# Ledger of designs, part 25: VHH binders against q9lnl0

Target 1, 290 residues: q9lnl0
Amino acid sequence: QLRHGFYEGTCPPAESIVGRVVFNHWDRNRTVTAALLRMQFHDCVVKGCDASLLIDPTTERPSEKSVGRNAGVRGFEIIDEAKKELELVCPKTVSCADIVTIATRDSIALAGGPKFKVRTGRRDGLRSNPSDVKLLGPTVSVATSIKAFKSIGFNVSTMVALIGGGHTVGVAHCSLFQDRIKDPKMDSKLRAKLKKSCRGPNDPSVFMDQNTPFRVDNEIYRQMIQQRAILRIDDNLIRDGSTRSIVSDFAYNNKLFKESFAEAMQKMGEIGVLTGDSGEIRTNCRAFNN
Key: E = the ipSAE of ESMFold2; O = the ipSAE of OpenDDE; V2 = 0.75 times the mean of E and O plus 0.25 times the DockQ between their complexes.

## First folded at step 11 (VHH; framework vhh_podentamig1)

Design k6 (at its last look DockQ between E and O 0.07; V2 from the best seeds 0.00; counts 0 for: pae E 13.4 > 2, grease 25.4 > 24.2, placed apart)
Fold by OpenDDE, look of step 11:
Structure k6 (fold): chain B 290 residues (1-290), chain A 117 residues (1-117)
Amino acid sequence: as target 1 above (290 residues)
Amino acid sequence: EVQLVESGGGLVQPGRSLTLSCAASGFTFSTYAYGWYRQAPGKQRELVAAIYGGDKLYADSVKGRFTISRDNAKNSIYLQMNSLRPEDTALYYCAKELHDWGYEDYWGQGTQVTVSS
């Protein structure tokens, strides 16, 4: 079972080691927070938080990484470095799933987000299959999104916290929001800016949060209210009657957002986890032990 | 269920042309963005071309040579590849929805394109 301080008796420095590694990377690259958030989300919402996303594909065995939506996931080197250090001091003790969870938590805090504790004791999965990957697109309706999140036990408020919180950092490729660029309801100045930015080759990227793209804060919700959402789903959140009030509350109360986001992250990190004798402790996060 | 099926790949000589097709089913075709990706052995998967409505994007390496198009009546996406080069050799994938922070990304199984003299 998951518990606070799971490694106190087996690997006391576990969380400190992960934290140090994350800090070092974040200090050099503020986009680390967005990377790790995406990594954890893409792992957890697909058959649970079991680090299945970390498995490298082979010619003979495709993995979750083989799916297009996962092609842009970053941060694997951070997990690898943490795992390497942990294996030196605590061999075959700390799971890759726990490393991802701890790393993501720490990166959020570094970016000015809420500080929260996580229960540990996760084990790594034995399956990584592209067919399991079911992720929602950026143009999805709020109703569809609500249905998807409810299917994994999340309410509407938690959904709004995760979607906005996840989008308050990081970038979106122009190909993801062409519908927004053509939307007359979008802020005209921003629309013009995006049109210029998106004229470049190789599918340029823009910050989803145009004001504080490296901070985990409620700015993304303010921008939604201002008709400055980049992705359609974010715009839909403020327009839809089922989520409008939640967006407004978060937009005007950063404390509330942070509390809600912390709770949402804790809940997300515990989706479908393996514990006890289930799964394995990988020695290499990119490969099954056998 | 969402399904994407690629076809049209094969072995061709440099300078020749190929047209890849992607048949989509299980959803309202016209409401989504689509793209073609490719992955060569030992290399990372890369975006080749994308289309949303009438807007098209291309990788620099294929700009001027490749053309992406869609036919809503046929629920299909196409990639016309002209002036093919050996470096275009890869497994080509059709994708529904594209990179970064979307919820639904679907890929087909891919079609192999090999350019060799």
Scores: ipSAE 0.008, ipTM 0.245, lowest interface PAE 9.4, mean pLDDT 90
Fold by ESMFold2, look of step 11:
Order: structure tokens, then sequence, then C-alpha cells
Structure k6 (fold): chain B 290 residues (1-290), chain A 117 residues (1-117)
């Protein structure tokens, strides 16, 4: 069972150790929040929050890391460092799946986002198959996105909170938004700036939130309203009747956004979890136990 | 249109070195993982090296002798092969390792490496 404070009896310092490791990395590199948000989302929506994404491929066995939608996921060293410290204090006790959950929550708070509790008690998965990776790209329609999020138990409001909230920090490579640069409805000054920033053969990146790229706040929704969304999926949220009013609500009420994002992140962190005797507690987050 | 074009193979004597190149086009190069595979006559195709998400992977038979790298500016992947042995003789393929929303895996045509005296 997932419970608040699952480790209070078996590893009392678990959450504080993860928090310290995350803070140390975040203090040196503010992009940690974006990295951990993407890591948790890509883990949880692919067969549940079981840390299957963390498994390294071998010459005999590819893993989820071997596929394209996961090629840009980073921050695994943060999870490794937390796991290493936890194994010294509480051997074979704290799952990698719980470390990802706790680390992401703490990184959101460091970036000025909501503070919220998470339940713990997740165990680690025993498979990491490339064929399981079914993630939506940045150009999908709102209708397609609604169907995908509904299939994992999320309503439209939760979807808008996760998509925009996940994009309030971080970068997108120019190849992912060439259709936006060609769209005459995009803010003309930003379009011109992006054309210039995206010049070159090495697929440069830009911040998805042009104003507050290192803070978890509602600014991305304000940018959507102003025709300044970078990714097609983000622009679709303001243009589609199914999501337009939700985008507006978040844009004009940061408190509402933060409460909605916290609730959405709590729900996402509990998709398809393994508990009790299911799964394992990995000693190395990058490899299954023997 | 996705293209992977291998080059740099040839005949070499044991103990010598070769560098294989794979030029990629028709897709976004920098966001994917890549692998080098080889197939010797009468053997199954095997993964030799891969480069992905900040990490590199090598088959045991080549570890310490081969190095995989990439150059995002040239959209290219390389395999540096040192201390070549006759058992390294094979047709070497570059492959895009990633599944992506129903796209098929892509392979080059291969470049032959023959190690003989």
Amino acid sequence: as target 1 above (290 residues)
Amino acid sequence: EVQLVESGGGLVQPGRSLTLSCAASGFTFSTYAYGWYRQAPGKQRELVAAIYGGDKLYADSVKGRFTISRDNAKNSIYLQMNSLRPEDTALYYCAKELHDWGYEDYWGQGTQVTVSS
C-alpha cells in the first residue's frame, strides 16, 4: 500500500536524504526541475510508476532508454546519488520509484512551484521494454491527447495542468517546433526571434517559457494566450474549444494552477504502482537485481 | 526520407585501426540513440556498440578496443576500431535504435571490414 510516511519506521531519513541530494544538484543547475519532471512523466505513463525508465540497455537487451521519445531524458545521476546514500543508511529499503517521486516533488518546490505531500511505498518494476514506450509527440491534436490521457485515468483539466505545468520549465529543440515558426498566427516578434535562434545545423534549443523559464508557475498559460507558445501541442490548448477556458483559468489564477498542478502530479505519481510483494527494491537503479 | 550511410570499411592487417562513419539525414539527428552492429559470414547480427542518453555501451568482445562517438554538427556517428583481429571481420551496420510512434527501425546498407594478413 502507498502511505504517507511509508519509510518513517524503516528508513527515517529517506525523504530528507533525497531532498538534500536534489537541492545540491538544483543549486548548481536550475534545469534539474525540468529534467525530473520529464523523467517522472515518462516513467509513469509507460506501464506505471515503477522506475522502468531508469534501466540501462545491455548488448543483449535494449531498454526504454533506447527509444526516441526518451533520448532527451536526463538527471539519472541525481537518482543514482540519492540511491547510493540511501543504500549506505538503509540497505535494500527505498525503491528507485519512490526516489523519483520524492525528487520530482522536491525539485518543483525549489523552483517556486507548489509544495505537496506524496505517498510512498512504490516498488521497482521487473521489465523495461522499448515496445512499451507509447508517448505522444508535440504536434498531436487536443482530441488525440484527451483520448490518451483518459486512457490512463485523467480528465481534461488534469491533462491541461500536466501539459502546461510540465512545460513551464525546460527547453525544446528547434526541430520540434518548425511548424510553429511557419505559423502566421504566432506572435510575430517571437517568431522572428525563434527563426534567428534556430539557425544552424545542430538543432538548437529554446526555453518553452520565454519569461520565467526556471520557475514552476502559470506563465506558460499566459504565453499561450498571447500566441507565444513554443510547441504545437501547447498552442493547440488555447486554440481548441475543449481546453481554451481551462488555459484561461490557469493564466489568470496562479493559485488555481498551482493547486491543480499539485493534484495532477499526485495522481500521476500513483499510476500503475507496484506495492507489497510485487516488483523489487533495486540496489542499483540502472539494473534489475539478480 | 530517412537515410543512414556507412563508410570507412576496407581490408586491413591484424593490429591496425579503422574508423567507420555513419552519415544520417532525413530526421532530427541529435535526439536519438544509435548503434553499430556487425554480421560475420554464417553468424547472427550482433550489437557492437551503442550511444544513448549520455552513456555508451560496448560488447565484451570489443571493449577497450572500439570507441563509439557522435558529431552533432556533422549528423554523424563513428566507430573507432583499434587493435583489429581476424574475428572482427564482418559487415558493419549503423542503426537508429529508437522506436517512435510506429516508425520502423532504420539500417544502413553496411560497410565491409576484413582483417587478414
Scores: ipSAE 0.000, ipTM 0.292, lowest interface PAE 13.4, mean pLDDT 86
ESMFold2 (binder alone), look of step 11: mean pLDDT 80; pTM 0.803

## First folded at step 12 (VHH; framework vhh_podentamig1)

Design l1 (at its last look DockQ between E and O 0.21; V2 from the best seeds 0.00; counts 0 for: pae E 14.8 > 2, unsure alone 64.5 < 65, placed apart)
Fold by ESMFold2, look of step 12:
Structure l1 (fold): chain B 290 residues (1-290), chain A 117 residues (1-117)
Amino acid sequence: as target 1 above (290 residues)
Amino acid sequence: EVQLVESGGGLVQPGRSLTLSCAASGFTFSTYAYGWYRQAPGKQRELVAAIYGSDTLYAKSVKGRFTISRDNAKNSIYLQMNSLRPEDTALYYCAKEWHDWGSEDYWGQGTQVTVSS
């Protein structure tokens, strides 16, 4: 069963070790927050937060990493470094799923986002199957997105917090938003800037949050209000009647956004978790135990 | 082969300006963030400025004096350093932000900036 302070008796330094490893990586590379947010989301919405995404494929066995929608997920070395330290101090104790959860929480705080508690006690999954990967693309309708988020237990407000909050940091490749560049309702100065930026070879990328791309804050929602959202799904949130008022509330109240994002991240981190005697505690996050 | 080559350092008097350049090759330049770092002898390496697309971050000690920029057509990153002070004396190097910052694969030997009378 998940609880706060799960490792207090079995590995007292667990959360501090993860926090230090994350801080050291973030201090050297501020894109760590975007990497860990994407990692946790892609892990949790595919059969639960069991670290199945971390499993490396082999020549005989594909994994979730083998799927194109996961090709851009990175930051696995941060989880490996934390796991390596934890195995020295508390062997076979702290799950990879908990490391991902703690690391993502800490990276959000480092980037100026909310600081929040997470429950721990997750165990690691025993399968990583490419056919389980069912992730939504950036051009889906709000209605389709609402249906998908409802199927994993999230209401509309939680969905808006996760989509915008997950896009307040990080980049999108030009191939993913060509429809936005052609949209006459997009802010004309940004549209012109993007058209120039996207002429380069090798599918260039831009920040999804044009103003504060390294901070977790409500600026992405202010960008949506101003017709400056990069991705179609983000622009859809301000245009659709079912989500418009929520976007506005977040855009004009950063505290509300941060509190809502913290709650949404807590809920996301508890999807389909394995606890008790289910699953395992991997010794190497990239591979199942023998 | 990833290659970053710094240039433009030198000996300069306090209050003067320098422009550092970093030429990148061996990877798709526009898809990454870049940083300028500096290290004085016996001190820890510190971030001076970073750029990701058009967005920037500056260390408090250089904000208002230094400007980082990029030129995607030339695969280059620049650091304009104005109002230089003796405490800016250091080895300056550029780095690609999405990988280990200290590896020789992602930054060169650096370019020395010395600010003295």
Scores: ipSAE 0.000, ipTM 0.161, lowest interface PAE 14.8, mean pLDDT 86
Fold by OpenDDE, look of step 12:
Structure l1 (fold): chain B 290 residues (1-290), chain A 117 residues (1-117)
Amino acid sequence: as target 1 above (290 residues)
Amino acid sequence: EVQLVESGGGLVQPGRSLTLSCAASGFTFSTYAYGWYRQAPGKQRELVAAIYGSDTLYAKSVKGRFTISRDNAKNSIYLQMNSLRPEDTALYYCAKEWHDWGSEDYWGQGTQVTVSS
């Protein structure tokens, strides 16, 4: 079972090693927070937090990475580096799933987000199948989103915390919000700015949070209220009666957002985890042991 | 077309200062993050400094000596380099959209900085 301090008896430096690696990367590139958040989300919501997303596809065995929605996931080298160091001091002890969880937590804190503890003891999955990947698109309705999140045990508030919190850092490719650029309800100045930005080649990216794109804070919700949401789902959150009040609360209370986000992240990180004798401890996060 | 044009490089003695400029065009300047990279002969390209809105990052080797700044009105990025050292000798590049570990970045052609006595 998951527990706090799972590695105290087997690998005492486990979390510190991961934290150090994450810090080193973050210090060089603050987009690390967005990368790891998306990594964990894309892993956990697909058949649980079992590091299945980390498996490299082969010509014979496609993986979750083979799916287009996962093509933009980053941060694998961070996990690899942490795993490499851990294997030197504690061979075959710390799972890739736990590394992702710890790394994401630490990166959030570095970005000014809430500090929270995580229970550890996750094991790595033995399956990575593209057909399992069912991720919500950026234009999804709130009703559809609520249904999807409920199916994995999340309430509306948690959903809003995860969606907004996940979008308060990082970027979106222009191809993901063409509907927004055409939306007359969008802030006219922002719309104009985005049109110009998106004229560039190779599907340019823009910050989802236009003000504090590298900080984990409630600014994304303020921007939603201001009709400055980039993605349709974010705009839908403020427009929909079932989520409007939650968005408002988060927008005007950063403390509340941080608390809610911390709780949401803890909950997300425990979706469908493997423990005990289930799964395996990978020696290479990108490949099954067998 | 996205274009980044570096300038300001040259030959200087150790301890001297130099200011690099990067002029950007072909996109909405204020929307993106920017960075300065450098590549010395026989070495890998490395991040020197980056600017995220108002936040800045520096390589350890240049921290306290170099300052990155931006002027949105001029669509320009600057790198003030003080207390230059021979090891700062490199081709310096201005980069846009370095949020994807440099893989999808736009680069200028670079400006040569040579520090020698």
Scores: ipSAE 0.006, ipTM 0.289, lowest interface PAE 10.4, mean pLDDT 91
ESMFold2 (binder alone), look of step 12: mean pLDDT 80; pTM 0.804

Design l2 (at its last look DockQ between E and O 0.04; V2 from the best seeds 0.00; counts 0 for: pae E 16.4 > 2, placed apart)
Fold by OpenDDE, look of step 12:
Structure l2 (fold): chain B 290 residues (1-290), chain A 117 residues (1-117)
Amino acid sequence: as target 1 above (290 residues)
Amino acid sequence: EVQLVESGGGLVQPGRSLTLSCAASGFTFSTYAYGWYRQAPGKQRELVAAIYGSDTLYAKSVKGRFTISRDNAKNSIYLQMNSLRPEDTALYYCAKEYHDWGSEDYWGQGTQVTVSS
């Protein structure tokens, strides 16, 4: 079973090693937080937190990475580096799933987000199938989103925390919010800016949080209230009666958001985990051992 | 009146370095984000680098070679460009980003950077 300090007896430096690696990358590139958040989310919501997303596709064996929605996921090199160091000091001990979990936690804290503990003892999955990948799109309704999150045991508040919290850092490609650019209810100045930005070639990206794109804070919810949400789902959260009050609460109470986000992240990181003798400990996070 | 004035461009050989400067006036400098953009002939304007407070973002094509920085005391933004390549040839613009509760983006006149062997 998952527990705090799982590696105290087998690999005492496990979390510190991951933390150091994450810090080094974050220090050079503050987008690391967004990368790892998305990585963990895209991994966990697809058949559990088993690092299945990390598997490289081959000609003979496609993987979850083969799916278009995962094409933009980043941060694999961070996980690889951590894994490499861990394998030197604690061979075949720390799972890739735990590395992702620890790394994401640490990156959130570095970005000014909440500090929280995670239970460890995850094992790596033995399956990575593109057909398993069913991720919500950026234009999804709140009702559909609620249904999807409930199916994996999350309530509405947790959903709002995860969606907004995940969008308070990072970027969105222009192709993902063309409907917003055409929405007359969107802030006119922002709309104009986005139109200009999106004229560029190769599907340009913009920050979802237009004010603090590198910080994990409640700013994204404030922007929702201001009709400045980039993605439709974010706009829907403030417009929908079932989520409006939650958005408002988060927007005006960063402490509440941080607490809720921490709890949500802890919960998310434990979705469908493998423990004990299930799965494996990969020696290479990008490949199954066999 | 909001003003952004770029300088430091010129003609250089590949592998050389240039430092672009952008002097800002007419607004509270420290409260905004800034970016460097470039437009090559026949191409669309593209983001090169951005700075939000102390946080920075770079285009993939310039990462590791270019460095954006700011000096609040001088109301200035800088772009250190190392290991310049012919493909870096463009008109470079300094921009005040649309951030912080509804301010418009502003652009300078641009400074020409030409990298040629």
Scores: ipSAE 0.000, ipTM 0.272, lowest interface PAE 10.9, mean pLDDT 91
Fold by ESMFold2, look of step 12:
Structure l2 (fold): chain B 290 residues (1-290), chain A 117 residues (1-117)
Amino acid sequence: as target 1 above (290 residues)
Amino acid sequence: EVQLVESGGGLVQPGRSLTLSCAASGFTFSTYAYGWYRQAPGKQRELVAAIYGSDTLYAKSVKGRFTISRDNAKNSIYLQMNSLRPEDTALYYCAKEYHDWGSEDYWGQGTQVTVSS
């Protein structure tokens, strides 16, 4: 059973330790928010928020990290650092799944996004299979995306908040949006700029939010309205009648976006969680307990 | 091996200008993105300006007054600071970033800028 302040009796410094570790990393590298957002999303939509994504593959056993859609997930060292300190203070108490949840919440606030409470009490999963990974690519239709989000309990408004909110920070590699560069309806000045930015030999990347790439805010929705979305899925949100008005509402009301994003993140962090006697409390987030 | 060296800081009067430089070595300069950050005493470090390919970004408090630029031939990043104010007083850091946010980020040593009348 998830509750607010789950660790107040068993590990009073738990949330403050995670917060300090996240702040120290974020202070040195503002991309931490994008990394943790992606980590939590990729963990939660694959058999629930049980930190199964954190398991390292071995030569004999692949893991969710072995799947190409997860190859770019990063920030695991932040979780490791928090876990190491927590194990010294409160051995076998704070789950890796809760660390990911708390760390992501705190990184959003550091980036100027909403401040919101999360419930804790998650336990860590006992499986990490590549075959469980079913993640949508950046070119899917809105209809396909709606069906996928509905299957994990999210309505259309929540979906738009998560897709745009997850893309208000971070980058996309040029290989992911070549179809956008060829789209004559894309803002022509941005399209020309992207051609220049993508000339490097090492699959360069660009900011998905062209104006405020290190802040969690509604600017990505303004970019969508201006035909400046980097990824096809983001452009689809403004073009599709089922999502167009929601994009507009978020673009013109930052408070509404922030409240919607906070609610969406709270819901996402509770997908398929393990509690009580289920799962385990890993001592090393990269490996199942023996 | 990777090094970032800031220079150009100093004591200046309000309303004047200063140019910060960041010299990079130990890597192929042109394939990376760069930012300038600052930290005033007792405050959090904040992003001042960043340059990624052809994109630039400025903090609200410096937009219109500061300009970031890069010179790939000299492996250098610059911050032109005009119309300086006392609230711009801070330790200024240059940062290197890979195109993939999962790569190691590097910071310079910092150069002090003090704006006082």
Scores: ipSAE 0.000, ipTM 0.161, lowest interface PAE 16.4, mean pLDDT 86
ESMFold2 (binder alone), look of step 12: mean pLDDT 80; pTM 0.799

Design l3 (at its last look DockQ between E and O 0.01; V2 from the best seeds 0.00; counts 0 for: pae E 19.0 > 2, unsure alone 64.6 < 65, placed apart)
Fold by OpenDDE, look of step 12:
Structure l3 (fold): chain B 290 residues (1-290), chain A 117 residues (1-117)
Amino acid sequence: as target 1 above (290 residues)
Amino acid sequence: EVQLVESGGGLVQPGRSLTLSCAASGFTFSTYAYGWYRQAPGKQRELVAAIYGSETLYAKSVKGRFTISRDNAKNSIYLQMNSLRPEDTALYYCAKEFHDWGSEDYWGQGTQVTVSS
């Protein structure tokens, strides 16, 4: 079973090693937080937090990375570096799944987000199948989103925390919010800005959080209230009666958001985990041992 | 009146370095984010680098070669361009970025950077 301090007896430096690696990368590139958040989310919501997303596809064996929605996921080099160091100190001891979990936690804290503990003892999965990947799109309705999150045991508040919290850092490609650019209800100044930004070649990206794109805070919810949400789902959260009050609460109470986000992240990180003798401890996070 | 004035452009050989400057006036400098954009002949304007407070973002094509920085005391933004390539040839613009509490985006007149072998 998962527990706090799982590696105290087998690899005492496990979390510190991961933390150091994450810090080094974050210090050079503050987008690391967004990368790892998306990585963990895309891994966990697809058949559990088992690091299945990390498996490289081959000609003979496609993987979850083969799916278009995962094409933009970043941060693999961070996980690889952590794994490399861990394998030198504690061979075949720390799972890639735990590395992702610890790394994401630490990156959130570095970005000014909440500090929270995570239970460890995850094992790596033995399956990475593109057909398992069913991720919500950026234009999804709140009702559809609620249904999807409930299917994995998450309530509405947790959903709002994860969606908004995940969008308070990072970028979205222009192709993902063309419907918003055409929406007359969107803030006119922002709409104009986005039109200009999106004129660039190669599907330019914009920050979803237009004010603090590198910080994990409640600013994204404030922007939702201001009709300045980039993605349709974010706009839908403030417009829908089932989520409006939650958005408002988060927008005006950063402490509440941070607490809720921490709880949500802890919960997300434990979806469908493998423990005990299940799965494996990969020596290379990008490949199964066999 | 809001003004952004770029300088520092010129003709350089590949592999050389150049530093662009952008002097801002007419607004509270520290309140906004800034970015450098460029437009090559026949191409659309593209983001090169952005700075939000002390946080920075770079286009993939310039990452590791270009550095954006700011000096609040001088109301200035800088773009250090190292290891310049012919494909970096463009008119470079300094921009004041819009945010939720701010005004519209503003652009300078641009400064020409030409990298020729």
Scores: ipSAE 0.000, ipTM 0.251, lowest interface PAE 11.5, mean pLDDT 91
Fold by ESMFold2, look of step 12:
Structure l3 (fold): chain B 290 residues (1-290), chain A 117 residues (1-117)
Amino acid sequence: as target 1 above (290 residues)
Amino acid sequence: EVQLVESGGGLVQPGRSLTLSCAASGFTFSTYAYGWYRQAPGKQRELVAAIYGSETLYAKSVKGRFTISRDNAKNSIYLQMNSLRPEDTALYYCAKEFHDWGSEDYWGQGTQVTVSS
């Protein structure tokens, strides 16, 4: 059902339209990659890559957007813009789930990450319930993370690629890492910097990758080795014996990281997909079809 | 059989102009988007310009200097390169836009552009 070039016959410009929309947003705002990475992850690990995250709540019906862990997800307007253009050229053809997948892949490449193929042919889900949202917090143990990733078909190496690779760009709010500021094993210069940065009002944020915050590369793993990880979940990866060697391998081999991250992203983009006659092709990504 | 054949490259002096051409065959030309990409030795391939219908997109480094166009009657895509700089030196590729990275069946062999005094 999923295949490379799914839209070659039905919407030949599909991937180029999405790519142009993503490029235009990324050109103006380099945080687009972080936004789309988070969007795809939060969509795919909640009952599959079916764009259920995109559904807006109504006064009568909450959606996955109503859950606090999704409060920081953004970039929906990028998906809307791509969908609007696609509906003009190829009505009722390109799914919102495929737009998210293609957009995320393209944003990774723009940020210096791996270039990789994705298969397409996803259809959009018919359900978006707050109760389905089960996302890992920033302080979970490695053992808990391994169990969660195993439950969706990922081994430990894939997990380390996704956790670190997903945090090589983007920000974390100070409220999420107060335990790190108190940790005497954290790099002392960074701890001092974070104490100052976090004194501002309205829960300030810092980049998770203190060196290359707008590039998808292996620098986050180098930061982990240097005791400079911002979030506890990332620091746990270098401290735990079950993940320590994988962190080291990625830190010292950027090519290995990029290949592993590309493979991990391909696998994540295929979790629980709807194909064939399942689901729908939404005309508006924010709402189910009538 | 899809074919894209680039031509028009060469050695030019800085500040001069050059027009690259890409002849397409083996598919319905008018229904696709097209891009020009370039790659210097040891660097990643980068998008230079793209066109779908009348819509165009340019890399910031070439905007205002380069113009992409197409001629559906000739099944051809063009890149007009004005005010050339040594930094534009690269192997230039024409591509049918799928964003299907690594599909060399839809890339030509490229045409070399060298800008030097």
Scores: ipSAE 0.000, ipTM 0.114, lowest interface PAE 19.0, mean pLDDT 85
ESMFold2 (binder alone), look of step 12: mean pLDDT 80; pTM 0.803

